# Designs tried in a protein design chat: miniprotein binders against q96jn8r1131to1294. Part 42

Target 1, 164 residues: q96jn8r1131to1294
Amino acid sequence: TLEFLENHGKNILLSNGNRTATRVASYNQGIVVINQPLVPQLLVQVRIDFLNRQWTSSLVLGVITCAPERLNFPASACALKRAAWLLRGRGVFHNGLKICEKFGPNLDTCPEGTILGLRLDSSGGLHLHVNGVDQGVAVPDVPQPCHALVDLYGQCEQVTIVNP

## First folded at step 18 (miniprotein)

Design X113
Fold by ESMFold2, fold request of step 19:
Structure X113 (fold): chain B 164 residues (1-164), chain A 83 residues (1-83)
Amino acid sequence: as target 1 above (164 residues)
Amino acid sequence: SKEDLAKKLIELYKKALELVEKGASEEEIRKLLEEVVKIAKKSGDLYLIDYAQLALEEFERGDLDDLRYYIKLALLYAKELLE
């Protein structure tokens, strides 16, 4: 079953059988990783449960290709480098740099209740789903194995893994 | 305003890169990066704050390559805010 990995950001509290992650302090230290690598038939979905709109930015969604079980996570996903491909705001980021200016919706404006999904296609392309709707290929060829990652950043204080 | 603070951060980051390249004292560079953090926090923009703190942290670790890396990311982000 899909769960958030016990290795996570320092401000995260896991609950609901490790399917719910809550950021309990500050605006960062909120990186969580799904405990199984992505495979083509697997759609990983999280629901945005709680937002605090006083912050300027919101969650980051993406994948990480290094082994996550003992990784020393940075405070914020923006400090992840070559091992990560991130959907942030309206852009796609790799190695800290924006590699696509616009892809899918602006994650900073997604409301509570939004269900965000990640899956790989047969070519290793990373797809974003928003409320069940495939947004297309965000990253065309992600190295495998990779794990889905969420940074409960800024506005985003809680997410829950949900079934497709 | 946030725009005025972003413009000031761009100027301070460019000065920080110049000081690093010419081998200015650690105290002079630290004071500049601490001012960067102060201005970033005043802006309330989380990515401005994160990049500023990362730059100062890498300087304190003595990692000038990563200091330059985060300054460049901060500059790109700050310029995007002004567009």
Scores: ipSAE 0.830, ipTM 0.920, lowest interface PAE 0.6, mean pLDDT 93
Fold by OpenDDE base, fold request of step 19:
Structure X113 (fold): chain B 164 residues (1-164), chain A 83 residues (1-83)
Amino acid sequence: as target 1 above (164 residues)
Amino acid sequence: SKEDLAKKLIELYKKALELVEKGASEEEIRKLLEEVVKIAKKSGDLYLIDYAQLALEEFERGDLDDLRYYIKLALLYAKELLE
């Protein structure tokens, strides 16, 4: 079953069989990684459960190709220097550097209840899904194995892994 | 304004890089980066804050390469805010 790893950001509390992640303090230290690596054609989805309007920005979504169980998570996904492909706002980032200016909807403005999904296609392309709608390929060729990463950042204080 | 602070940060980051390249004292560079953090916090922009803190942390760890890296990211982001 899909769960968040016990290795997570310092401000995260896991619940609901490790399927729900809640950031309980500040705006950062909220990185979580899903236990099972992404496999082609498998859609992994998380639902935004709670947004705290006190903060700006919102969750970052992406994948890492390093061993997640050993990763020393930085305070924010933006600090990941290697093996990271991230969706932030409308941008796509690789190891912190923006590689695409505009992709899909703005993650910073997704309301509560939004279901965000990641899926690898047969060619290694990473797709973003929003409420079940394929937004296209965010990253054309992601090394495998890779794990889905969610940074509960800024407004985003709780997410839950949901079934497709 | 946030934009003014972003501009100031850009200037300070460039200065920081210059100091590093010139082999300035650690104290001087540290003080500059601490100022960067303060200004970033003043802006209220989370990523400005994060990049500034990362830069300072890397400097304190003695990793100048990563310092340069995060300054690069900070500069890119700050410039984006001005677009």
Scores: ipSAE 0.856, ipTM 0.936, lowest interface PAE 0.5, mean pLDDT 96
Fold by OpenDDE base, fold request of step 19:
Structure X113 (fold): chain B 164 residues (1-164), chain A 83 residues (1-83)
Amino acid sequence: as target 1 above (164 residues)
Amino acid sequence: SKEDLAKKLIELYKKALELVEKGASEEEIRKLLEEVVKIAKKSGDLYLIDYAQLALEEFERGDLDDLRYYIKLALLYAKELLE
C-alpha cells in the first residue's frame, strides 16, 4: 500500500491512512515522501486536492535517492543539494540546479484535481504522468532505489495518493 | 517593484561573494546577508525568500561552499524573474 512516510515536513498533517497530506501552516515545511521505492513500471500518483491562493508557486514533484526515513527535511525542496531530481514549474532540477528549462505542463498552474504521476522505465528513466498521460522522460537515468517526493509548497495545500 | 527588488538582490549577492572572497569580517557579511533576507521578504517571492534564508543559514554554519552554491541558485532565479 502506498502511503506517505511519518517522517515529513513540520507543517504536514497526515490523514486518510497516511494517503493524504495537508500543509496546515505557512507556505513551506511541506515535504512528504512516499513509502515504497519506485521500481520499473510502478506508477505512483498524487492528486492536487486544494490550492490556497494566498500564496504563489505550487508543489514540487520528484525523487530522492537517500534514505527517506532518516532525512532531515529542509523547509523546501529547493534546498535539497544532493540526491534529488525535482520538477518545479516547467523545469527539471538536479540538486537545486535547473537542468531542463521546459518540460511538461507548468506545475505552478495545475488546477485542483490534477493527477500527477511518476514512473521509472526499464532503463532508469523517470517519467511524468499528468492526468494519466505520459509526458515523457524527465530524467534519463535515475539511481535506484529512489523514492517519490512531494513538496506541498506555496499554493498547494493538500494532496492525496491515488491509484491508477 | 518586484523586478526592482530582484535587481537589487542580484547586486547584493554579487557584493556578498566579493566580501567572502576578500576575507571581509563575519559581521559585515552577516549584515549584508540579513539585508538580502529582508529585501527578499519585501518582494514576496517565495523562492527569493527561501534562497536568501538558505544563504544566510549556510554562512552561519560556516559552510562557505554551500553559501556560494545557494547564492548561485539565487542569482539564477532572480535573473529568470527579470526575463
Scores: ipSAE 0.854, ipTM 0.935, lowest interface PAE 0.6, mean pLDDT 96
Fold by ESMFold2, look of step 18:
Structure X113 (fold): chain B 164 residues (1-164), chain A 83 residues (1-83)
Amino acid sequence: as target 1 above (164 residues)
Amino acid sequence: SKEDLAKKLIELYKKALELVEKGASEEEIRKLLEEVVKIAKKSGDLYLIDYAQLALEEFERGDLDDLRYYIKLALLYAKELLE
């Protein structure tokens, strides 16, 4: 069963059998990681449950390729300098650097109730799904093993893992 | 405006890189980076704030490579806000 890993950002409270993550303070310290690596047949999905409109930016979604169980997470995903591919706003970032200006929808405009999905294809390409619709390949060849990551950043205060 | 603050930050970040390359005093660089954080916070933009704080933190740790790295990321982001 997919759950958020016990190793997470300092401002996260896990609930609902570790399937729901809530950021309970500030705008950052909200990184969470799914407890199993992505494999080609696995679609990892989270629903945006709660947005706080006082903040300017919203969640970040992506993958890390280092072992997450004892990793020391930075305050914000923008500080992940190694082993990270992140979807942020409209961009794709690798180790902090933007590598694609526009891919898929602007994540900062996704409303409460949006279901965001990540999966690998047979070539190791990372796909984003939005409300069940495949947006195509964000990253063509992600090293494996990799783990899905969500940063409950800015507006995003709660997400829940959901099944397809 | 947020745009005016972003333009000011670009100016200050370029000055910070110049001071680091010249080997200016720690006090001069620290004061500049503290001003960058102040202006970033005034903008209300969370990524401007994060990059500014990361730059100051790396300077305080003595990591000039990572200081330059976060300044470059901040510059790229601030320029994007103006496009």
Scores: ipSAE 0.829, ipTM 0.918, lowest interface PAE 0.6, mean pLDDT 93
Fold by OpenDDE base, look of step 18:
Structure X113 (fold): chain B 164 residues (1-164), chain A 83 residues (1-83)
Amino acid sequence: as target 1 above (164 residues)
Amino acid sequence: SKEDLAKKLIELYKKALELVEKGASEEEIRKLLEEVVKIAKKSGDLYLIDYAQLALEEFERGDLDDLRYYIKLALLYAKELLE
Protein backbone atom coordinates (compact mmCIF):
# COMPACT_ATOMS: atom_id res chain seq x y z
CA THR B 1 0.00 0.00 0.00
CA LEU B 2 1.02 3.59 -0.52
CA GLU B 3 2.38 5.27 2.60
CA PHE B 4 4.71 8.04 3.54
CA LEU B 5 8.17 6.93 4.54
CA GLU B 6 9.27 7.25 8.15
CA ASN B 7 12.17 9.31 6.90
CA HIS B 8 10.57 12.75 6.68
CA GLY B 9 10.93 16.40 7.55
CA LYS B 10 11.43 17.30 11.18
CA ASN B 11 8.08 19.04 11.58
CA ILE B 12 6.03 16.19 10.16
CA LEU B 13 3.81 13.92 12.20
CA LEU B 14 2.52 10.84 10.42
CA SER B 15 -0.82 9.26 11.23
CA ASN B 16 -3.55 7.14 9.72
CA GLY B 17 -1.22 4.28 8.93
CA ASN B 18 1.35 6.74 7.59
CA ARG B 19 -1.10 7.90 4.94
CA THR B 20 -1.61 11.29 6.55
CA ALA B 21 1.15 13.83 7.05
CA THR B 22 0.72 16.84 9.29
CA ARG B 23 3.18 19.68 9.68
CA VAL B 24 2.93 20.62 13.33
CA ALA B 25 5.29 23.56 13.51
CA SER B 26 6.51 26.56 11.52
CA TYR B 27 6.17 26.84 7.74
CA ASN B 28 8.81 24.36 6.65
CA GLN B 29 10.62 21.12 7.48
CA GLY B 30 7.63 19.39 5.95
CA ILE B 31 8.96 17.11 3.22
CA VAL B 32 7.49 13.64 2.88
CA VAL B 33 8.12 10.92 0.33
CA ILE B 34 5.81 8.13 -0.74
CA ASN B 35 7.22 4.67 -0.15
CA GLN B 36 6.63 3.03 -3.52
CA PRO B 37 8.40 4.31 -6.59
CA LEU B 38 6.34 5.62 -9.45
CA VAL B 39 5.88 3.16 -12.24
CA PRO B 40 3.98 3.63 -15.45
CA GLN B 41 0.22 3.61 -14.99
CA LEU B 42 0.39 4.06 -11.22
CA LEU B 43 -1.52 7.12 -10.13
CA VAL B 44 -0.40 8.50 -6.79
CA GLN B 45 -2.73 11.05 -5.25
CA VAL B 46 -2.75 13.26 -2.19
CA ARG B 47 -5.54 15.40 -0.85
CA ILE B 48 -4.98 18.78 0.71
CA ASP B 49 -6.63 18.43 4.10
CA PHE B 50 -5.83 21.66 5.90
CA LEU B 51 -4.50 25.06 4.96
CA ASN B 52 -3.20 27.59 7.44
CA ARG B 53 -3.53 31.02 5.91
CA GLN B 54 -1.10 32.49 8.39
CA TRP B 55 1.52 31.60 5.83
CA THR B 56 1.95 32.32 2.16
CA SER B 57 2.74 29.83 -0.59
CA SER B 58 1.64 26.22 -0.39
CA LEU B 59 2.69 22.65 -1.02
CA VAL B 60 5.29 21.59 -3.53
CA LEU B 61 4.72 18.39 -5.45
CA GLY B 62 7.17 16.39 -7.48
CA VAL B 63 9.56 13.49 -7.73
CA ILE B 64 13.07 12.60 -6.63
CA THR B 65 15.36 10.05 -8.21
CA CYS B 66 17.69 9.46 -5.29
CA ALA B 67 17.16 6.91 -2.55
CA PRO B 68 14.58 8.46 -0.24
CA GLU B 69 15.27 6.26 2.77
CA ARG B 70 18.69 7.77 3.31
CA LEU B 71 17.96 11.29 2.18
CA ASN B 72 18.74 14.04 4.63
CA PHE B 73 15.83 16.30 3.94
CA PRO B 74 16.46 20.00 3.75
CA ALA B 75 14.07 22.44 5.36
CA SER B 76 12.26 22.94 2.06
CA ALA B 77 12.04 21.40 -1.37
CA CYS B 78 13.50 24.52 -2.95
CA ALA B 79 16.81 23.53 -1.39
CA LEU B 80 17.04 20.30 -3.35
CA LYS B 81 20.00 20.70 -5.69
CA ARG B 82 19.89 17.40 -7.50
CA ALA B 83 17.61 14.62 -8.66
CA ALA B 84 14.47 16.71 -8.15
CA TRP B 85 11.62 17.71 -10.46
CA LEU B 86 9.11 19.87 -8.63
CA LEU B 87 5.82 21.62 -9.23
CA ARG B 88 5.64 24.89 -7.32
CA GLY B 89 2.97 27.49 -7.93
CA ARG B 90 2.43 27.31 -11.64
CA GLY B 91 6.04 26.52 -12.37
CA VAL B 92 8.01 23.38 -13.03
CA PHE B 93 11.45 23.21 -11.47
CA HIS B 94 14.43 20.97 -12.04
CA ASN B 95 17.10 21.02 -9.35
CA GLY B 96 15.88 24.39 -8.22
CA LEU B 97 15.75 26.05 -11.62
CA LYS B 98 12.45 26.92 -13.25
CA ILE B 99 12.09 25.09 -16.54
CA CYS B 100 8.46 25.98 -17.20
CA GLU B 101 6.68 29.20 -16.26
CA LYS B 102 3.06 28.19 -16.53
CA PHE B 103 1.79 24.68 -16.04
CA GLY B 104 -1.57 23.60 -14.72
CA PRO B 105 -3.32 25.36 -11.89
CA ASN B 106 -1.49 27.42 -9.34
CA LEU B 107 -0.68 25.06 -6.48
CA ASP B 108 -0.43 28.03 -4.15
CA THR B 109 -4.15 28.70 -4.55
CA CYS B 110 -5.55 25.18 -4.50
CA PRO B 111 -8.21 24.96 -1.81
CA GLU B 112 -8.66 22.31 0.84
CA GLY B 113 -10.05 19.15 -0.62
CA THR B 114 -8.07 19.43 -3.83
CA ILE B 115 -6.71 16.08 -4.92
CA LEU B 116 -3.35 16.21 -6.66
CA GLY B 117 -1.97 13.25 -8.53
CA LEU B 118 1.23 12.19 -10.21
CA ARG B 119 1.50 9.56 -12.91
CA LEU B 120 4.21 8.36 -15.25
CA ASP B 121 3.22 7.48 -18.78
CA SER B 122 4.85 4.80 -20.88
CA SER B 123 7.39 7.26 -22.29
CA GLY B 124 8.52 8.50 -18.90
CA GLY B 125 6.44 11.63 -18.96
CA LEU B 126 5.29 12.87 -15.57
CA HIS B 127 1.65 13.92 -15.54
CA LEU B 128 -0.11 16.10 -13.02
CA HIS B 129 -3.69 15.27 -12.15
CA VAL B 130 -5.97 17.76 -10.43
CA ASN B 131 -9.22 16.43 -9.03
CA GLY B 132 -8.97 13.53 -11.42
CA VAL B 133 -8.27 15.62 -14.50
CA ASP B 134 -5.02 15.03 -16.36
CA GLN B 135 -3.30 18.37 -16.76
CA GLY B 136 -0.74 17.03 -19.18
CA VAL B 137 2.94 16.29 -19.07
CA ALA B 138 4.82 18.41 -16.57
CA VAL B 139 8.16 16.70 -17.15
CA PRO B 140 8.69 14.89 -20.43
CA ASP B 141 11.29 12.34 -19.37
CA VAL B 142 11.81 11.46 -15.73
CA PRO B 143 14.52 8.99 -14.76
CA GLN B 144 13.36 5.83 -13.07
CA PRO B 145 13.08 4.77 -10.38
CA CYS B 146 11.62 7.91 -8.87
CA HIS B 147 9.51 8.63 -5.82
CA ALA B 148 6.71 11.11 -5.35
CA LEU B 149 7.59 13.92 -2.98
CA VAL B 150 5.31 16.34 -1.16
CA ASP B 151 6.60 19.37 0.66
CA LEU B 152 4.03 20.55 3.17
CA TYR B 153 5.13 24.13 2.83
CA GLY B 154 3.64 27.44 3.84
CA GLN B 155 -0.12 27.22 4.04
CA CYS B 156 -0.31 23.47 3.54
CA GLU B 157 -0.37 21.77 6.92
CA GLN B 158 -1.89 18.39 6.17
CA VAL B 159 -2.23 16.00 3.27
CA THR B 160 -3.52 12.46 2.95
CA ILE B 161 -2.75 9.81 0.37
CA VAL B 162 -5.97 8.84 -1.35
CA ASN B 163 -6.72 6.00 -3.71
CA PRO B 164 -7.95 6.62 -7.23
CA SER A 1 7.39 47.68 0.47
CA LYS A 2 8.01 44.10 -0.52
CA GLU A 3 9.03 45.23 -3.97
CA ASP A 4 11.52 47.69 -2.56
CA LEU A 5 13.01 44.98 -0.41
CA ALA A 6 13.22 42.67 -3.40
CA LYS A 7 15.11 45.33 -5.31
CA LYS A 8 17.45 45.83 -2.40
CA LEU A 9 18.08 42.12 -2.17
CA ILE A 10 18.96 41.97 -5.85
CA GLU A 11 21.46 44.74 -5.27
CA LEU A 12 23.01 43.00 -2.30
CA TYR A 13 23.24 39.63 -4.00
CA LYS A 14 25.07 41.18 -6.92
CA LYS A 15 27.41 42.84 -4.46
CA ALA A 16 27.96 39.54 -2.70
CA LEU A 17 28.97 37.88 -5.95
CA GLU A 18 31.32 40.74 -6.68
CA LEU A 19 32.97 40.42 -3.29
CA VAL A 20 33.44 36.70 -3.78
CA GLU A 21 35.06 37.26 -7.17
CA LYS A 22 37.37 39.92 -5.79
CA GLY A 23 38.46 37.76 -2.91
CA ALA A 24 37.04 39.98 -0.23
CA SER A 25 37.46 39.06 3.40
CA GLU A 26 35.32 36.32 4.85
CA GLU A 27 33.98 38.71 7.47
CA GLU A 28 32.86 41.23 4.88
CA ILE A 29 31.02 38.64 2.86
CA ARG A 30 29.45 37.12 5.97
CA LYS A 31 28.14 40.47 7.15
CA LEU A 32 26.63 41.13 3.75
CA LEU A 33 24.88 37.77 3.65
CA GLU A 34 23.61 38.27 7.17
CA GLU A 35 22.15 41.57 6.06
CA VAL A 36 20.52 39.78 3.16
CA VAL A 37 18.88 37.38 5.59
CA LYS A 38 17.61 40.24 7.73
CA ILE A 39 16.12 42.04 4.76
CA ALA A 40 14.57 38.85 3.45
CA LYS A 41 12.92 38.29 6.81
CA LYS A 42 11.53 41.81 6.69
CA SER A 43 9.89 41.02 3.38
CA GLY A 44 7.92 38.16 4.86
CA ASP A 45 8.31 36.22 1.63
CA LEU A 46 9.11 32.64 2.52
CA TYR A 47 11.22 31.88 -0.51
CA LEU A 48 13.21 35.08 -0.17
CA ILE A 49 13.91 34.00 3.38
CA ASP A 50 14.77 30.44 2.45
CA TYR A 51 17.14 31.35 -0.37
CA ALA A 52 18.89 33.89 1.82
CA GLN A 53 19.38 31.41 4.62
CA LEU A 54 20.61 28.75 2.23
CA ALA A 55 23.12 31.15 0.74
CA LEU A 56 24.49 32.03 4.15
CA GLU A 57 24.69 28.40 5.20
CA GLU A 58 26.59 27.41 2.10
CA PHE A 59 29.01 30.25 2.61
CA GLU A 60 29.61 29.17 6.18
CA ARG A 61 30.30 25.65 4.93
CA GLY A 62 32.80 27.06 2.49
CA ASP A 63 30.96 25.87 -0.59
CA LEU A 64 31.15 28.81 -2.95
CA ASP A 65 29.63 26.89 -5.82
CA ASP A 66 26.47 26.23 -3.89
CA LEU A 67 26.55 29.78 -2.61
CA ARG A 68 26.48 31.00 -6.19
CA TYR A 69 23.75 28.50 -6.93
CA TYR A 70 21.39 29.79 -4.27
CA ILE A 71 22.20 33.39 -5.04
CA LYS A 72 21.24 32.64 -8.62
CA LEU A 73 17.94 31.16 -7.50
CA ALA A 74 17.32 34.08 -5.19
CA LEU A 75 18.01 36.58 -7.94
CA LEU A 76 15.69 34.83 -10.34
CA TYR A 77 12.93 34.67 -7.78
CA ALA A 78 13.34 38.26 -6.65
CA LYS A 79 13.18 39.45 -10.23
CA GLU A 80 10.01 37.48 -10.77
CA LEU A 81 8.45 39.27 -7.82
CA LEU A 82 9.02 42.53 -9.63
CA GLU A 83 7.31 41.46 -12.83
Scores: ipSAE 0.851, ipTM 0.933, lowest interface PAE 0.6, mean pLDDT 96
Fold by ESMFold2, fold request of step 19:
Structure X113 (fold): chain B 164 residues (1-164), chain A 83 residues (1-83)
Amino acid sequence: as target 1 above (164 residues)
Amino acid sequence: SKEDLAKKLIELYKKALELVEKGASEEEIRKLLEEVVKIAKKSGDLYLIDYAQLALEEFERGDLDDLRYYIKLALLYAKELLE
């Protein structure tokens, strides 16, 4: 069963059998990680449940290759300096630096109800799905094992893991 | 406007890098980075705020390499806002 790990950002409350993550304070300290590594047949999907337009910018979605169970997460995903590939806004970032200017939709404008998915293809390419539609390869060769990560940043206050 | 604040931040970050290169006093650099945080907060833009706070924190920790790193990220982000 896919669940968010108990090791998560300090402002996160897990519910719904650890399939729902809510940021209960501030705009950050909201990093969560999926409990199983990505494998080619696995599509991890989360639905954006609640947005608070008081904040700018919204959630970050991506992968990390460090073992996540005991990792000391930074306050915000923008401070992940090692072993992270992140979809943020319109771009793709690797360890804090933008490596692709535009991929998929602008995550900062995705509304409540949007379902975002991550999977690896057979070549280790990281794919983004948006409402069931494959956006193609965001990152061509992600080292394995890796785990899906969501930062409930800014506007994004709640996400839920949903079945494909 | 947010654009005016982003332009101001770019100028202040460039000045901060100059002061670090010159070996200016810690007090002078700290005051400049505190002004950066103040302006970032006025903008209301969370990434401007996060990068400003990270830069100040790394300076206070004495980590000039990470200070330069977060200033670089802040500059890239601020310039993207003006595009």
Scores: ipSAE 0.794, ipTM 0.907, lowest interface PAE 0.7, mean pLDDT 93

Design X116
Fold by ESMFold2, fold request of step 19:
Structure X116 (fold): chain B 164 residues (1-164), chain A 83 residues (1-83)
Amino acid sequence: as target 1 above (164 residues)
Amino acid sequence: SKEDLAKKIIELYKKALELVEKGASEEEIRKLLEEVVKIAKKSGDLYLIDYAKLALEEFERGDLDDLRYYIKLALLYAKELLD
């Protein structure tokens, strides 16, 4: 079963059999990683459970290709300088640099209850799903193995892994 | 307004980069970067705040390449806020 890895941001509390992550302080230190690498046809989905609209910006989704079990995560995903592809707002970022200006919906405006999914296709393309709808290829060729990552940033205070 | 604060941040970052290139004193550069952090916090914009903190942290570590890197990311972000 999919769970959030015990190595996570300092402000994260895991619950619900490690399937729910809650940021319990501040606006950052909220990076979590799914405990299994993505493989073709594995759809990792998280539901946005709780947003605090007093903050600007919201969660970041993506993948990392470093082994995550003992990685020292930065306070915020914007400081991931290598081995990361991130969906942030409407942009796609690779190692801090925007590589696509507009892909999919604006993650900063997704309401509570939104289900966001990540999967690899057979060519290593990273797909975003929003409420069950495939948004297409965000990143055409992600090295494997990679792990799905969520940064419970700003507005986003809780997410839960849900089954497809 | 947030736009006015973003414009001030852009101006201060450009000045900081000029001072770094000229080899100005560390104290002078630190004061500019600390002012950027203060203004970013006043704006309430989390990415302005994070980039400002990262820039100051890298300067304090003596890593001028990473200082320039985070300033450039901050400038790109701040310009998007003005568009």
Scores: ipSAE 0.819, ipTM 0.914, lowest interface PAE 0.7, mean pLDDT 92
Fold by OpenDDE base, fold request of step 19:
Structure X116 (fold): chain B 164 residues (1-164), chain A 83 residues (1-83)
Amino acid sequence: as target 1 above (164 residues)
Amino acid sequence: SKEDLAKKIIELYKKALELVEKGASEEEIRKLLEEVVKIAKKSGDLYLIDYAKLALEEFERGDLDDLRYYIKLALLYAKELLD
């Protein structure tokens, strides 16, 4: 069963069998990691449940290749400087550095109810799915094992893991 | 404006880096980074704020390599705000 790990950002409360993550304070400290590593052809999806328009920006989505159980999460995903590939806005970031300027839809403008998915293809390419639509390869070769990471940042205050 | 604040932040980061390279006093560098945090908060831009806090935190921890790294990230982001 896909769940968020108990090791998470300080402002996160887990519920619904650890399938729902809620950021209950501020705009950051909202990183969560899904327990099972991504395997090829497995689509892992989260739904944006609630947006708080008080804040700007929104969730960051990506993967980490370090051991998530022992990771000391920073306040925001942008601080991850090792073993991290992230989708932020329309950009793709590796260890904090932007490696692609424009990719897929702008995550900052995804409305509530949007279902975001990550999938590795047979070549190790990381795909983003939006409402079931494959947006293409965001990262061409991701080391495995890797874990899906969601940063409930800014507007994004709640997400839930959903079945494909 | 937010852009003006971003420009100021860029300026301060560059100065901070120079001071680090010159081996300036910790107090002087700290004050600079604290000022960046203050200005970032004023801007309301979340990433400016977070990068600034990261930079200051790393400096306080004595990790100059990570300080440089986060300043680099901050500079890149701040410059993007001006595009």
Scores: ipSAE 0.873, ipTM 0.942, lowest interface PAE 0.5, mean pLDDT 96
Fold by OpenDDE base, look of step 18:
Structure X116 (fold): chain B 164 residues (1-164), chain A 83 residues (1-83)
Amino acid sequence: as target 1 above (164 residues)
Amino acid sequence: SKEDLAKKIIELYKKALELVEKGASEEEIRKLLEEVVKIAKKSGDLYLIDYAKLALEEFERGDLDDLRYYIKLALLYAKELLD
């Protein structure tokens, strides 16, 4: 069963069998990691449940290749200096550096109800899915094992893991 | 304006890097980084704020490599705000 690990950002409250993450304070400290590593053909999806428009920016979505159980989470995903491939806005980032300017929809403008998915293909390519539509390969070769990461950042205050 | 603040932040980061390379006093560099944090907060841009805090934290830990790293990220981001 897919669920968020209990090792998470300081402002996160887990509920619904650890399938729902809610950031209950400030705009950051909202990183969560999904328990099972991504394997080829496994589609992991989260739904944006609530947006708080007093903040700017929104969730960051991606993967980490370090052990998530022992990770000391920084206040935001942008602080990750290693083993991180992230989707932020329309950009793709590797260890903080933008490696692609325009990819898929702008995550900062996705409305509530949007379902975002991550999937590895047989070649190690990381795909983004938006509302069930494959947006293509965001990262061509991701090291395995890797875990899906969601940073409930800025506007994004709640997400829930949903089944495909 | 936000753009003006971004420009100022860029200026301050460049100055900070220069001082680091010249071996300037720790207090002088700290004051610049703290000013960046203040200006970032004034801008309301979350990533400007977070990068500024990270830079200051790394400086206080004495990790100049990571300081340069986060300043680099901040500069790149701030420049994008001006595009």
Scores: ipSAE 0.863, ipTM 0.939, lowest interface PAE 0.5, mean pLDDT 96
Fold by OpenDDE base, fold request of step 19:
Structure X116 (fold): chain B 164 residues (1-164), chain A 83 residues (1-83)
Amino acid sequence: as target 1 above (164 residues)
Amino acid sequence: SKEDLAKKIIELYKKALELVEKGASEEEIRKLLEEVVKIAKKSGDLYLIDYAKLALEEFERGDLDDLRYYIKLALLYAKELLD
């Protein structure tokens, strides 16, 4: 069963059998990691449940290749300086550095109810899915094992893991 | 304006890097980075704020390499705000 790990950002409250993450304070400290590593053809999806318009920006989605159980989570995903491939806005970031300017939809403007998915293909390419539609390879040749990471940042205050 | 604040932050980061290279006093550099945090908060831009805090934290930890790294990221982001 896909769940968020108990090791998470300071402002996160897990519920619904650890399938729902809610950021209960401020705009950051909201990183969560899904327990099972991504393996080829496994689609991991989260739904944006609630957006707080008080803040700007929104969730960051991606993968980490370090051990998630031991990770000391920073206040935001932008602080991850190693072993991180992230989607932020329309950009793709590796260890904090933007490596692609425009990919897929702008995550900062995805409305509530949007379902975002990550999947590795047989070649190690990381695919983004939006509402069930494969947006293509965001990051080629991602090291394995890797875990899906969600940063409930800015506007995004709640997400839930959903099954395909 | 937010753009003006971003420009100011860029200037301050460049100054901070210069001071680091010159071996300026720790207090002088700290105050500069704290000012960046203050201005970032004034801007209301979340990533400006977070990058600024990261830079300050790394400086306080004495990790100049990571300091430079986060300043780099901050500069890139701030410049994007001006595009």
Scores: ipSAE 0.868, ipTM 0.941, lowest interface PAE 0.5, mean pLDDT 96
Fold by ESMFold2, fold request of step 19:
Structure X116 (fold): chain B 164 residues (1-164), chain A 83 residues (1-83)
Amino acid sequence: as target 1 above (164 residues)
Amino acid sequence: SKEDLAKKIIELYKKALELVEKGASEEEIRKLLEEVVKIAKKSGDLYLIDYAKLALEEFERGDLDDLRYYIKLALLYAKELLD
């Protein structure tokens, strides 16, 4: 079953059978990782449950290619310098640097109730889904194994893993 | 304004890089980086704040390569805010 890993950011509280992550303090220390690597048949989806509009930026969504169970996560996903491909705001970032200026929606403006999905295609391309609609290939060739990652950053205070 | 604060942060980061390259004292460089943190917090922009904190933390750890890395990221982000 898909769950958030117990290894997560310091400000995260897991609930709902580890399918819900809540950031309970500050604006960061909110990285969570899905417990199963992505495979082509797997669509990992999270719903944005709660936003706190006092913050300027919102969640980050992406993948990491190193084993997540014992990784020492940084406070914020922007500090992931290796093995990370992230959807942030309007762009796609690899190891902190923007590699695509515009892909899919602006994550900083996604409202509560938005369902965001990640999957790999047969060629290793990373696809974003928004409310069930495939947005295309965000990252063309992601090394495997990789795990879906969410940073409950800024505005985003809670997400829940949901089934299609 | 946030734009004025971003311009000031860019100026201070460029000054900090110059001081690092010419081997200025650690206290002089630390004071600049601490000023960037203060201005970033005043802006309320979370990425300006995070990059400023990361830059200062790497400087305090003695990691000048990572200091330069986070300053680069911060400069790219701050320039985007102006456009």
Scores: ipSAE 0.842, ipTM 0.927, lowest interface PAE 0.6, mean pLDDT 93
Fold by ESMFold2, fold request of step 19:
Structure X116 (fold): chain B 164 residues (1-164), chain A 83 residues (1-83)
Amino acid sequence: as target 1 above (164 residues)
Amino acid sequence: SKEDLAKKIIELYKKALELVEKGASEEEIRKLLEEVVKIAKKSGDLYLIDYAKLALEEFERGDLDDLRYYIKLALLYAKELLD
């Protein structure tokens, strides 16, 4: 079953059989990782449950290629300096630097109820799904193994893993 | 207001980099980076705040390479806010 790893940001509380992550303090320390690596045919989906619109930015979604069980996560995904490909706002970032100006929707404007999905295609391309609709290839050749990552940043205070 | 604060942050970061290259006192550089944190918090922009905190933290750890790295990320982000 897909669950969030017990190794997570310091402000995260896991519930619902580790399928729901809630940020219980501040605006950061909210990184969570899905417990299984992405493989072709696996669609990992999370629903945005709660947003606090007082913050200026929202969740980050992406993948990390380092083994996540013992990583010391930074306070915020923007400080992931290695082995990370992140969808943030309107852009795609690799190891802190923007590599694509605009891909898919602006994550900072996604409302509560939005279902965001990640999957690898057979060529190692990373696809974003939004409410069941494939947005295409965000990153053409992600090294494997990799794990899906969500940073419950800023506005985003709770997400839940949902099945397709 | 947010744009004015971002312009001030850019100015201060450029000055901080110059001081690092000249080998200025740690106290002078620290005060500059602390001022960036203050201005970033006033802006309410979370990425301006996070990059400012990260830069100060790396300077306090004596990691000048990571200080320069986070200043670079902060400058790129602040430029996007002005574009």
Scores: ipSAE 0.821, ipTM 0.917, lowest interface PAE 0.6, mean pLDDT 93

